# Ledger of designs, part 9: VH-VL binders against q9fi13

Target 1, 266 residues: q9fi13
Amino acid sequence: ASLSPEVSPLLRAAHHTVDNYVKSGMIIGLGSGEASDFAIRYLGQQLGSGSLHNVVGVPMSARSASEAAKYGIPLEYYRDGVQIDFAFHDADAVEENTLIAVIGRRRSSQEDDYILKQKSIVKVADEAVFMIKEEQYKAGLEGSIPVLVQSLNWLAIAEEIDDLYLGDAEVWRRASVENEGPLGGDFPIVTSDGHNILDVIFTTPIRSLADLATSLDKIDGVVDHGLIIKTRCTVVIAEETVVRSVTLQTSALEGGVRTYGQTLQK
Key: E = the ipSAE of ESMFold2; O = the ipSAE of OpenDDE; V2 = 0.75 times the mean of E and O plus 0.25 times the DockQ between their complexes.

## First folded at step 14 (VH-VL; framework fv_lerdelimumab)

Design V1 (at its last look DockQ between E and O 0.01; V2 from the best seeds 0.00; counts 0 for: pae E 12.1 > 2, placed apart)
Fold by ESMFold2, look of step 14:
Structure V1 (fold): chain C 266 residues (1-266), chain A 122 residues (1-122), chain B 109 residues (1-109)
Amino acid sequence: as target 1 above (266 residues)
Amino acid sequence: EVQLVESGGGVVQPGRSLRLSCAASGFIFSSYGMHWVRQAPGKGLEWVAVIRYDGSNKYYADSVKGRFTISRDNSKNTLYLQMDSLRAEDTAVYYCARDEPFTWGSGYFDYWGQGTLVTVSS
Amino acid sequence: SSELTQDPAVSVALGQTVRITCQGDSLSSYYASWYQQKPGQAPVLVIYGQNNRPSGIPDRFSGSSSGNTASLTITGAQAEDEADYYCNSYDSSGNHLRVFGGGTKLTVL
């Protein structure tokens, strides 16, 4: 009854993720977002009951650290040399077939400060799960792709991105308050590392997130972006009454030849 | 609500000049690229010029390049078109149109003014 | 060529479906936007991107594109849809220049 179809789809996805991917003794990257909150709560309950033991969490954000502390999950903070067996995280969207995930669409100074850390923890984990709603899993994604840029040159960088995607995307500097226009108003977001965030808002379908990531990576002054390419990952899709999972199919072209979207350069 | 209102049209002799204005309201004018589009009587739409949101860059159709100058005053929320060396072929209704932000033109014009008629005749 | 080509006129019976096409080399690289113009009025954006509809535009309007062709489709045409329709896109020779098609006059019978 506690996991009936009337329960939030993301709650079902979170329980599925913990039940199927978390084992006693693991060091686990703890994601941020609604599904991650549910997963952290459930993990804490399993630790409290003794169904799981010796699990240590590595939080991806202040939000995930706060939830973990609330539910009694022992924490280690991300440092060089910490091995992470598994990570779960909310994604804003996932491209069908490639499983390239979009993160960082949420406008919050707390989350904005952690986009790079979230991406780093997911990438270093041995395996990762992204938890999303059904409508967030599709080909031809539209909408915002966040791009972290050096603040001094942000306007020139925004111009270069706009030129690359002329006719396909709008470029907005993220503001700390809503509806401040594309320059970010009087109070644009500045991360603790001193970066602005440019929201590259696609109004036409994106044909390849892998190509987009490559193009953004080539721009001088782009620090990083909200596209995560992870070769060992699964997407747990919360449908209205069921949970579905999709695991990445990998290419055999790893040798000396780079295949776009399958290189592990970053 | 977004509004664009053109003014400054009229009858003028060939070789003379006119200046058109477009008053903008209901949006943050300084964040949007702006265009002029014209329509000769009984004919289709013809794109004329674009100016970047901050006024730093301007582009023109070949038919008007060297004769027309687009400009903007963001402190007055006003777009301008200075039309010099006018020809009979410049007779048209002139519309101002809003592009999307960070223009240099993302490919569509979501709001248009009502237009102002320019007639070039002797 | 940087030109966008449209048929100058098409007719549709009330309640039937019509497609208005726009052809040009730039449409392989850029999506078209579509504008409706009724007599004595300014143009109104009806479709942008591949199939995005601005607020207030009826869902009987849709867009599509393939190769060098963009199409505006009106399903269940109404008398009020009688208008001139223009496509617009970037000039294939420049990042910032625009070009309109010649326009298509839609008559609803």
Scores: ipSAE 0.005, ipTM 0.505, lowest interface PAE 12.1, mean pLDDT 85
Fold by OpenDDE, look of step 14:
Structure V1 (fold): chain C 266 residues (1-266), chain A 122 residues (1-122), chain B 109 residues (1-109)
Amino acid sequence: as target 1 above (266 residues)
Amino acid sequence: EVQLVESGGGVVQPGRSLRLSCAASGFIFSSYGMHWVRQAPGKGLEWVAVIRYDGSNKYYADSVKGRFTISRDNSKNTLYLQMDSLRAEDTAVYYCARDEPFTWGSGYFDYWGQGTLVTVSS
Amino acid sequence: SSELTQDPAVSVALGQTVRITCQGDSLSSYYASWYQQKPGQAPVLVIYGQNNRPSGIPDRFSGSSSGNTASLTITGAQAEDEADYYCNSYDSSGNHLRVFGGGTKLTVL
């Protein structure tokens, strides 16, 4: 709600994102989350005021679609072959330096079905921005990494993951109801594509999200996970009074990835 | 609690000047665009002017353009309206209204003051 | 300058539904906002965007838009809803300019 006397830091991040990256005529992936709500709202206002023209949104979730509709942003639904100029999205966490984002940590049951769609849209976009708070940007991330797995043999997959990260993480299957324990009870979350979601909860700092992503991708039965590696990516970090942006680019000389560009804005 | 309190209204002769103030409290004033809206006696609402949250830009209604100046002092949490070359048709209750955070002229008005009456008469 | 047109007066029986419409050739209906004003009081925001209610506004107030029209609907009108209602949107004559409708006086019978 925009009627609060207090200003959310994420509102600053959202405005920064729209002001610096959105241009008239663009097709934009519309992210999901608090910051994305602010960005969508602001984008709508800019269209209404005439500051921006001919912008089309591709929503990453029902939430983003609804918000966009509220503020009169023309929408196009995601499909194969769609061209997206820019995308913004809320991340749950971002690894320092690499700018690998974690998405899909349990917020609401409705968001669980959109993890793959969110990843797809962010990856296909020419440029992307993740919006986060300061505490979400750090080295040695902890917490849960969502992993989508085949439902048929989810337990075997979960055991394999548990063994792989023994001592460092616990594996929980998401349940539709609260307090069902690590197996997810009798009513596990099942995505529209028929997948279960395992939360790999790290209790020790993760050394490398890139290595983790690679390891997860090698496990038979793993469909995908909540880690996004995106080139031409910027992380917009909402601090207490300022917004900071960090940009990742691929090096043309060495074929490597380097992080450059830090901008502070009040 | 968000509060907006207008002051500076009164009776003036045509051609004279008057300066209105709006004291803001209960929110981060420097984060919000601010508007002036007026209402002639027994008439509807008329948008007058807007100023960006940082004071970097301003817009006016055609009816007051060139005569009125909107400004703000964020260190004092105060919005101003300098009214020059006043006319009889400027007679109205003048309200200050808050915009959305970090927006100006493109949002709705979520909080209003109680208004201050300006009467222009010979 | 843009002009927003409202019916100057409408009436509704207690407990019934009434719709107040705002129309303009250049109206961005998606960004219309509605304000309630009672005699001797400052305006109060009741609806913004298509159908967003500020905190404290009863759920009997709702908004809608179609083409160049925006509408405020009161479902189950109460006696306290008797007031003047104004729509607001962008002025097409320039960026970031705002314009109000002429207002609608609602009488609850």
Scores: ipSAE 0.047, ipTM 0.646, lowest interface PAE 3.5, mean pLDDT 89
ESMFold2 (binder alone), look of step 14: mean pLDDT 91; pTM 0.942

Design V2 (at its last look DockQ between E and O 0.12; V2 from the best seeds 0.00; counts 0 for: pae O 9.2 > 2, placed apart)
Fold by ESMFold2, look of step 14:
Structure V2 (fold): chain C 266 residues (1-266), chain A 122 residues (1-122), chain B 109 residues (1-109)
Amino acid sequence: as target 1 above (266 residues)
Amino acid sequence: EVQLVESGGGVVQPGRSLRLSCAASGFIFSSYGMHWVRQAPGKGLEWVAVIRYDGSNKYYADSVKGRFTISRDNSKNTLYLQMDSLRAEDTAVYYCARDEPFTWGSGYFDYWGQGTLVTVSS
Amino acid sequence: SSELTQDPAVSVALGQTVRITCQGDSLSSYYASWYQQKPGQAPVLVIYGQNNRPSGIPDRFSGSSSGNTASLTITGAQAEDEADYYCNSYDSSGNRLYVFGGGTKLTVL
């Protein structure tokens, strides 16, 4: 049996995520993006109908807070000590088999300022789901990996990263306006915490996102990056006519979905 | 709020054509399948047609296949039904409806327009 | 053939329980959705899936399914529940991809 073929794959993935992973009584990390917007709306419907009860949302961004308020989801804001049972989020890409996710490629002021918070909420949650389109799930990923850096020493940090990946990646400071070149122009992005964002843009396949994360974490002045390694996570993949899920902790037991499970350490 | 508003109904003679419109607002129209459902006077509901969220596929009830064309303009958030070769049996109130997916079954029609009356008589 | 069959009419005394049934082969593979229609109004979704209520639908409305039969139950029927009720399901096997039952007129005495 397939889901309704008349609606977009991401809408189906969002409904699947809420129906299969959200339980009454949970505190839910509410992600950002198109699929997350659909999931938030649907979660609000389930609360309004009484199909779910006692669910509280923890928004990952101003966007997700706004969507949650629109659909009547009670909110608790992220801070030290908040317990999060489950979180869902749109990923820009997911590495096949390891399920390491890339976030923060979506350039907008709402998303740029929340990369660290999105990652923190996903990592704190007991379990997470990343919702993606089929083409975003593969091995040998290319493209940008956002890296949050201390703004004072950003150029030295950028040069160190460039040296590590010479020939494989270019390093650009993210700008607040388009087409400002590799230095980010006169108005680079500065997050609310005072960080610059470096886009490490790979033009050759990345063999291991885990090794990349380790290398970035060792660089003095790197605050964090857009790679998420999550112990208990599932990737919900929106295919043309079905929704497929892949999990690291266990196989999903669903009527129309078969999954692959494995164990991942940090 | 989600809103669907049909227009274009009226009285036409058999064999003529009519185009219905459905203006959508309050949701991301381009992510949803859209349907036409009709109801003849004193009769039940009859599903007429569906169009996929991106307009790529269209399906029709046998009673209208070859005569009716469903279409959409996602840039204008508008659904259309072109009705050609109209017959007296096409006399009905025509509703547009949104397809909302459900994981464990078929989708369902969560929002409906008010309907527009089409009368086919000489 | 995935036609959906409903009794054309049913009555219930005010405050009593009534069940409206919908029968068809497609219901063994797909859950029905249920729509209430009052005179001169558009249909309103009442139940989808096995037993999910949209926001604003009273909890006296419930749904169930078994085999090729879906049921809508109204517990403690109110005067405002007097309406026509339609079931609908998906049908991938025939010329019609979606099918409605013939409708059931509920009279509240």
Scores: ipSAE 0.089, ipTM 0.666, lowest interface PAE 7.0, mean pLDDT 86
Fold by OpenDDE, look of step 14:
Structure V2 (fold): chain C 266 residues (1-266), chain A 122 residues (1-122), chain B 109 residues (1-109)
Amino acid sequence: as target 1 above (266 residues)
Amino acid sequence: EVQLVESGGGVVQPGRSLRLSCAASGFIFSSYGMHWVRQAPGKGLEWVAVIRYDGSNKYYADSVKGRFTISRDNSKNTLYLQMDSLRAEDTAVYYCARDEPFTWGSGYFDYWGQGTLVTVSS
Amino acid sequence: SSELTQDPAVSVALGQTVRITCQGDSLSSYYASWYQQKPGQAPVLVIYGQNNRPSGIPDRFSGSSSGNTASLTITGAQAEDEADYYCNSYDSSGNRLYVFGGGTKLTVL
């Protein structure tokens, strides 16, 4: 039976993700966001019913941890050297073809502190899935790219970034209070690690997220950013009535990245 | 403990309006979609309406569309059903029911109130 | 609008197994749920999804689905299981998101 558009597309994406990638005995990175909530709940239900067994979750946020605990998923904390079989996460956007994901766009103050953890868990996982809506998958992405910077010289870093992307982007320091200017006012967001977050807001299409990531990494004082480059990555795209899956794999013969075809599932 | 308590039921004449309330407690109300379901005397269950956890979206059964309005006040942990242009066929026990967290349209209701009776008669 | 069809009444001997079936063109196997209702009481969720039991529901209750059908099975029926049972599913037709079956009255003999 065809699914109605009245059902949340992200719910479909979540179910698809769990059904196709989660197996009994796995250690799973538990993402954060609406789709991840659905996935976590569904995962908990599958464990409760006995369809899955012996699955352990590694939460990427307090939100994920709370949801997982609520639905009875055993949890382990992320630590260095942890083995993760699979991870799923909500992305704010994904670049077409490369499958580079953007995360950490301003959603809630609680998510700001988990950008690095989310990236770490996704990268360490053997395989990863980003769940997104159709409008979030495209070439020439626009919008904000979060950049974590050292708080001590944040202004100098911000100026350097602003100069680098002059005419294409504006740089705003993320504030804890609404309606603050580009400098973030008197109450900027400070992560638990002591970093500020700069939102580099592109008003023109970004030609290459890979190049952007490389350029940001070269700036002194930049700690990290909200761009995730992950091999063995699948993007599950929630469309109105179907779920589309796009997979990126590393070619064994040429050492290059190969994108595999789209699978449409209802 | 999760509790849902309906109120506002009574006897009304056709064409009149009535507003039902459902007071929620024992859970984070703002995190859950909420439903109204009704049951005519001696009849089966009929889904009436749903509202998203944040109130951003609403859906109605065809039988009540254009006449009933579902709403919520998350600050008061209360669900509402404004019933306008009431008909005899609207006579039923009205239940509020909780959906799963941060979702709606999932297809199940895990907690129900005890219901409030609405009688539409001339 | 699509309807879900249930047998209006079924009976089962004490300790025996009974299966209640729900069928409809709009039935989604992934979103089927079952509710028990005793006289003068509110409905109680007994099965959701394919085969998930809420806390407090005995393990003698189980669910299954195939195609456009969903089934509730009671293995080892008890006297307290006598009740009306309603299936529910997401409705993919029209402007209605949910649809209940007509209900099945279960008598335990």
Scores: ipSAE 0.008, ipTM 0.504, lowest interface PAE 9.2, mean pLDDT 87
ESMFold2 (binder alone), look of step 14: mean pLDDT 90; pTM 0.931

## First folded at step 15 (VH-VL; framework fv_lerdelimumab)

Design X1 (at its last fold request DockQ between E and O 0.51; V2 from the best seeds 0.70)
Fold by OpenDDE, fold request of step 17:
Structure X1 (fold): chain C 266 residues (1-266), chain A 122 residues (1-122), chain B 109 residues (1-109)
Amino acid sequence: as target 1 above (266 residues)
Amino acid sequence: EVQLVESGGGVVQPGRSLRLSCAASGFTFSSYGMHWVRQAPGKGLEWVAVISYDGSKKYYADSVKGRFTISRDNSKNTLYLQMDSLRAEDTAVYYCARQEPFTWGSGYFDYWGQGTLVTVSS
Amino acid sequence: SSELTQDPAVSVALGQTVRITCQGDSLRSYYASWYQQKPGQAPVLVIYGQNNRPSGIPDRFSGSSSGNTASLTITGAQAEDEADYYCNSYDSSGNHLYVFGGGTKLTVL
């Protein structure tokens, strides 16, 4: 039986993540999202209590930074060459078996500017954890894949993507205002780096996120996308009665055979 | 800052009903399990009831089962305790408490309200 | 239902060490949490898990567990530590229940 079934699964997942992966002296990437808020709060509490010491956070967003500041976590902002020991982040979805994560699905306009930073921090970290709900861990994922593109040629890029996934996906440029249609209207979202964001919305199950990532990377004008392939990655799945951890072992991935370790915690 | 404020206490006759409220602030109320704990005058703490974060699960102490109903309105950040068929032995200060999860255990009550007094007397 | 038992009262001299123990079958399977209550005040969490202190709780408070027991230890008792102390744990017997110990009144001499 579950030990704390009264508490939300994501809150439990956040505690699980901090307790199992954060150690004193670490520089940690602070993710963005509901679970990350909980994790940051708990991390701050552990620092305040002395259970942890000398931890520095690298926020992945303004949200994360604000939350960390609220709970007194020392911050270092992301820059080139920064060493990060561990990172946690909310994923929008994770593909079963491969543990490829989808991030950057539209939640708020404020988060759009941080997709690249989030991906960079997760990748540079020695180890990373994605926190998700049970329904977000699936084979044959559907839904939106964010793609950052050069704004100057966004339409041509969008057309190429549309052709590539004709019948399986629709391409929408993100707009600052709701209901502007697939072209994003007169006020498309432009990131601080000058990129547009295309949402490739799959209405059929994606066969392979790895193949999708590879395909997107080959398109001229694509800057990056919301797919994260990370070695030494653990997915912490917030289930109703348990928190489940699935770990991708680096050695297995390099050899082409992926083995996963699973830990169940009530 | 996390705050829990109980209200609704008072003096009632046996057999009557009373509804307590606990107003929560300073945290994501809808993510936490909430508890009622009571303390009779000069006595120890007694667990009364728990409600899950989404209200889907409710459990009661045997002493109040069938008479008390725990509920919550997450849109109002409020916890409730409907007390029916009140008895003299229900006289107590009633506390609401937040349950924080513990990775290795069943959790703990990290925040408490100041309590509201319920007196059941003829 | 499983019960948690505590000594009703203990005394400690100022600056000395005192241990308050909670005993019950549930403690074989579940951790205890400890709460301090001063007169006219709400309970305050002081220890949870094996030996975890919330922020703001002095380091003179510590926790331990063994067998069917959990203990709260105050090393170097201060006058302000005079209070009632309650242990709490989960009771897996019957309904999904939480159970408090009977409480221990600590007097600082």
Scores: ipSAE 0.916, ipTM 0.956, lowest interface PAE 0.4, mean pLDDT 93
Fold by ESMFold2, look of step 16:
Structure X1 (fold): chain C 266 residues (1-266), chain A 122 residues (1-122), chain B 109 residues (1-109)
Amino acid sequence: as target 1 above (266 residues)
Amino acid sequence: EVQLVESGGGVVQPGRSLRLSCAASGFTFSSYGMHWVRQAPGKGLEWVAVISYDGSKKYYADSVKGRFTISRDNSKNTLYLQMDSLRAEDTAVYYCARQEPFTWGSGYFDYWGQGTLVTVSS
Amino acid sequence: SSELTQDPAVSVALGQTVRITCQGDSLRSYYASWYQQKPGQAPVLVIYGQNNRPSGIPDRFSGSSSGNTASLTITGAQAEDEADYYCNSYDSSGNHLYVFGGGTKLTVL
């Protein structure tokens, strides 16, 4: 009984996100990825038709800026002091209940230079939405957590991370080419800021992404990582037949309200 | 620029077959539902068939069920309509159309091809 | 052959307001979309949802619905609005999932 099951889940999620969260007059952080591309296209159409007006985009990447320009969205570039009302972005995974997002796993795109910018824009926005597939929303996440580190001391940093997660994760320096081994081969990724990326690859379920983020933040030489903790956050989950959303509960019961987003249509 | 271009129309005798193609460009074809809609000369629009974005779901109007087969090749950005056991009543211009979703309701056809004429006559 | 009923023809004087009506049981549950077709051309979407206009469609076009009826309204009709107009709706009750009305020929006098 889905109203548009003929359309891909991510396309439905993108339309849902723009229709429910974007209002005229907003400054919007424009995410990067397949769902974000659809959302940017649809936002541009809504501006062109007059259904939305006075929306300005703040792109999270060169990809986001290119899509926005293609569809005629006015742009403002991220800098300190920019007020951002709302941001939408793709995520690689989202931890159930906490809504902590993982970004930066997309090795097929050249997004390595933008992990920090994407995280910064999402964190400074008043409210954020992550658009994901159903499979990407669960507890006990496994797989890669990207960590940006000083290039000079990368091996010592990798050893410290490995010590923390011995038996649960492998630490690999990201290479320009697939299958270069844990040291990153002859051509490891170096970002424009001079950072290496360490992929901390969990083969057992991660107990808490919040604890992981805290542990990584304490390591000397870790610049940042691909875990995003956002207090005003909604996850728009693209299921096969419906789109649903999960909104982070109010952090306190002041006023006596626990809230969940309502988007399911059936 | 979104473009849909139909081809494969022509004149055929009743009982014969034709295969229509619709070449898509300017959008992520593999994410959209695709439809065939036909229009007999001097008549109105008639919905014919739909195929889901991944090809897993197909639905047909009763007038063509069992005779027509909709398919897609996402690697070639092409939609197809195989028309078997053609009848005079199948004479029409055949359009392909892209389905855009609507958050609060059913989808709608935001882009159409130019159409290709199929004439079924003795 | 469709479950959506439209009047075959309506007329409007230049600059006046006209309403094109579409009736069917599916419209109690699903919004109509509206398509304009000029002679020898493919259809063009003019209204979807409750009253959504695609980019490039003049704001003289609007949509509404009540009960089993959807309406397309053109205020200040122009000569270029002369065309056939079709409604379409989703209909889960049969194998005609996306049903068109029979069409309305609009003549601008």
Scores: ipSAE 0.665, ipTM 0.862, lowest interface PAE 1.6, mean pLDDT 89
ESMFold2, look of step 15: ipSAE 0.657; ipTM 0.858
ESMFold2 (binder alone), look of step 15: mean pLDDT 91; pTM 0.940
OpenDDE, look of step 15: ipSAE 0.843; ipTM 0.916
ESMFold2 (binder alone), look of step 16: mean pLDDT 91; pTM 0.940
OpenDDE, look of step 16: ipSAE 0.802; ipTM 0.892
ESMFold2, fold request of step 17: ipSAE 0.621, 0.523, 0.586; ipTM 0.845, 0.798, 0.830
ESMFold2 (binder alone), fold request of step 17: mean pLDDT 90, 91, 91; pTM 0.938, 0.943, 0.942
OpenDDE, fold request of step 17: ipSAE 0.914, 0.916; ipTM 0.954, 0.954

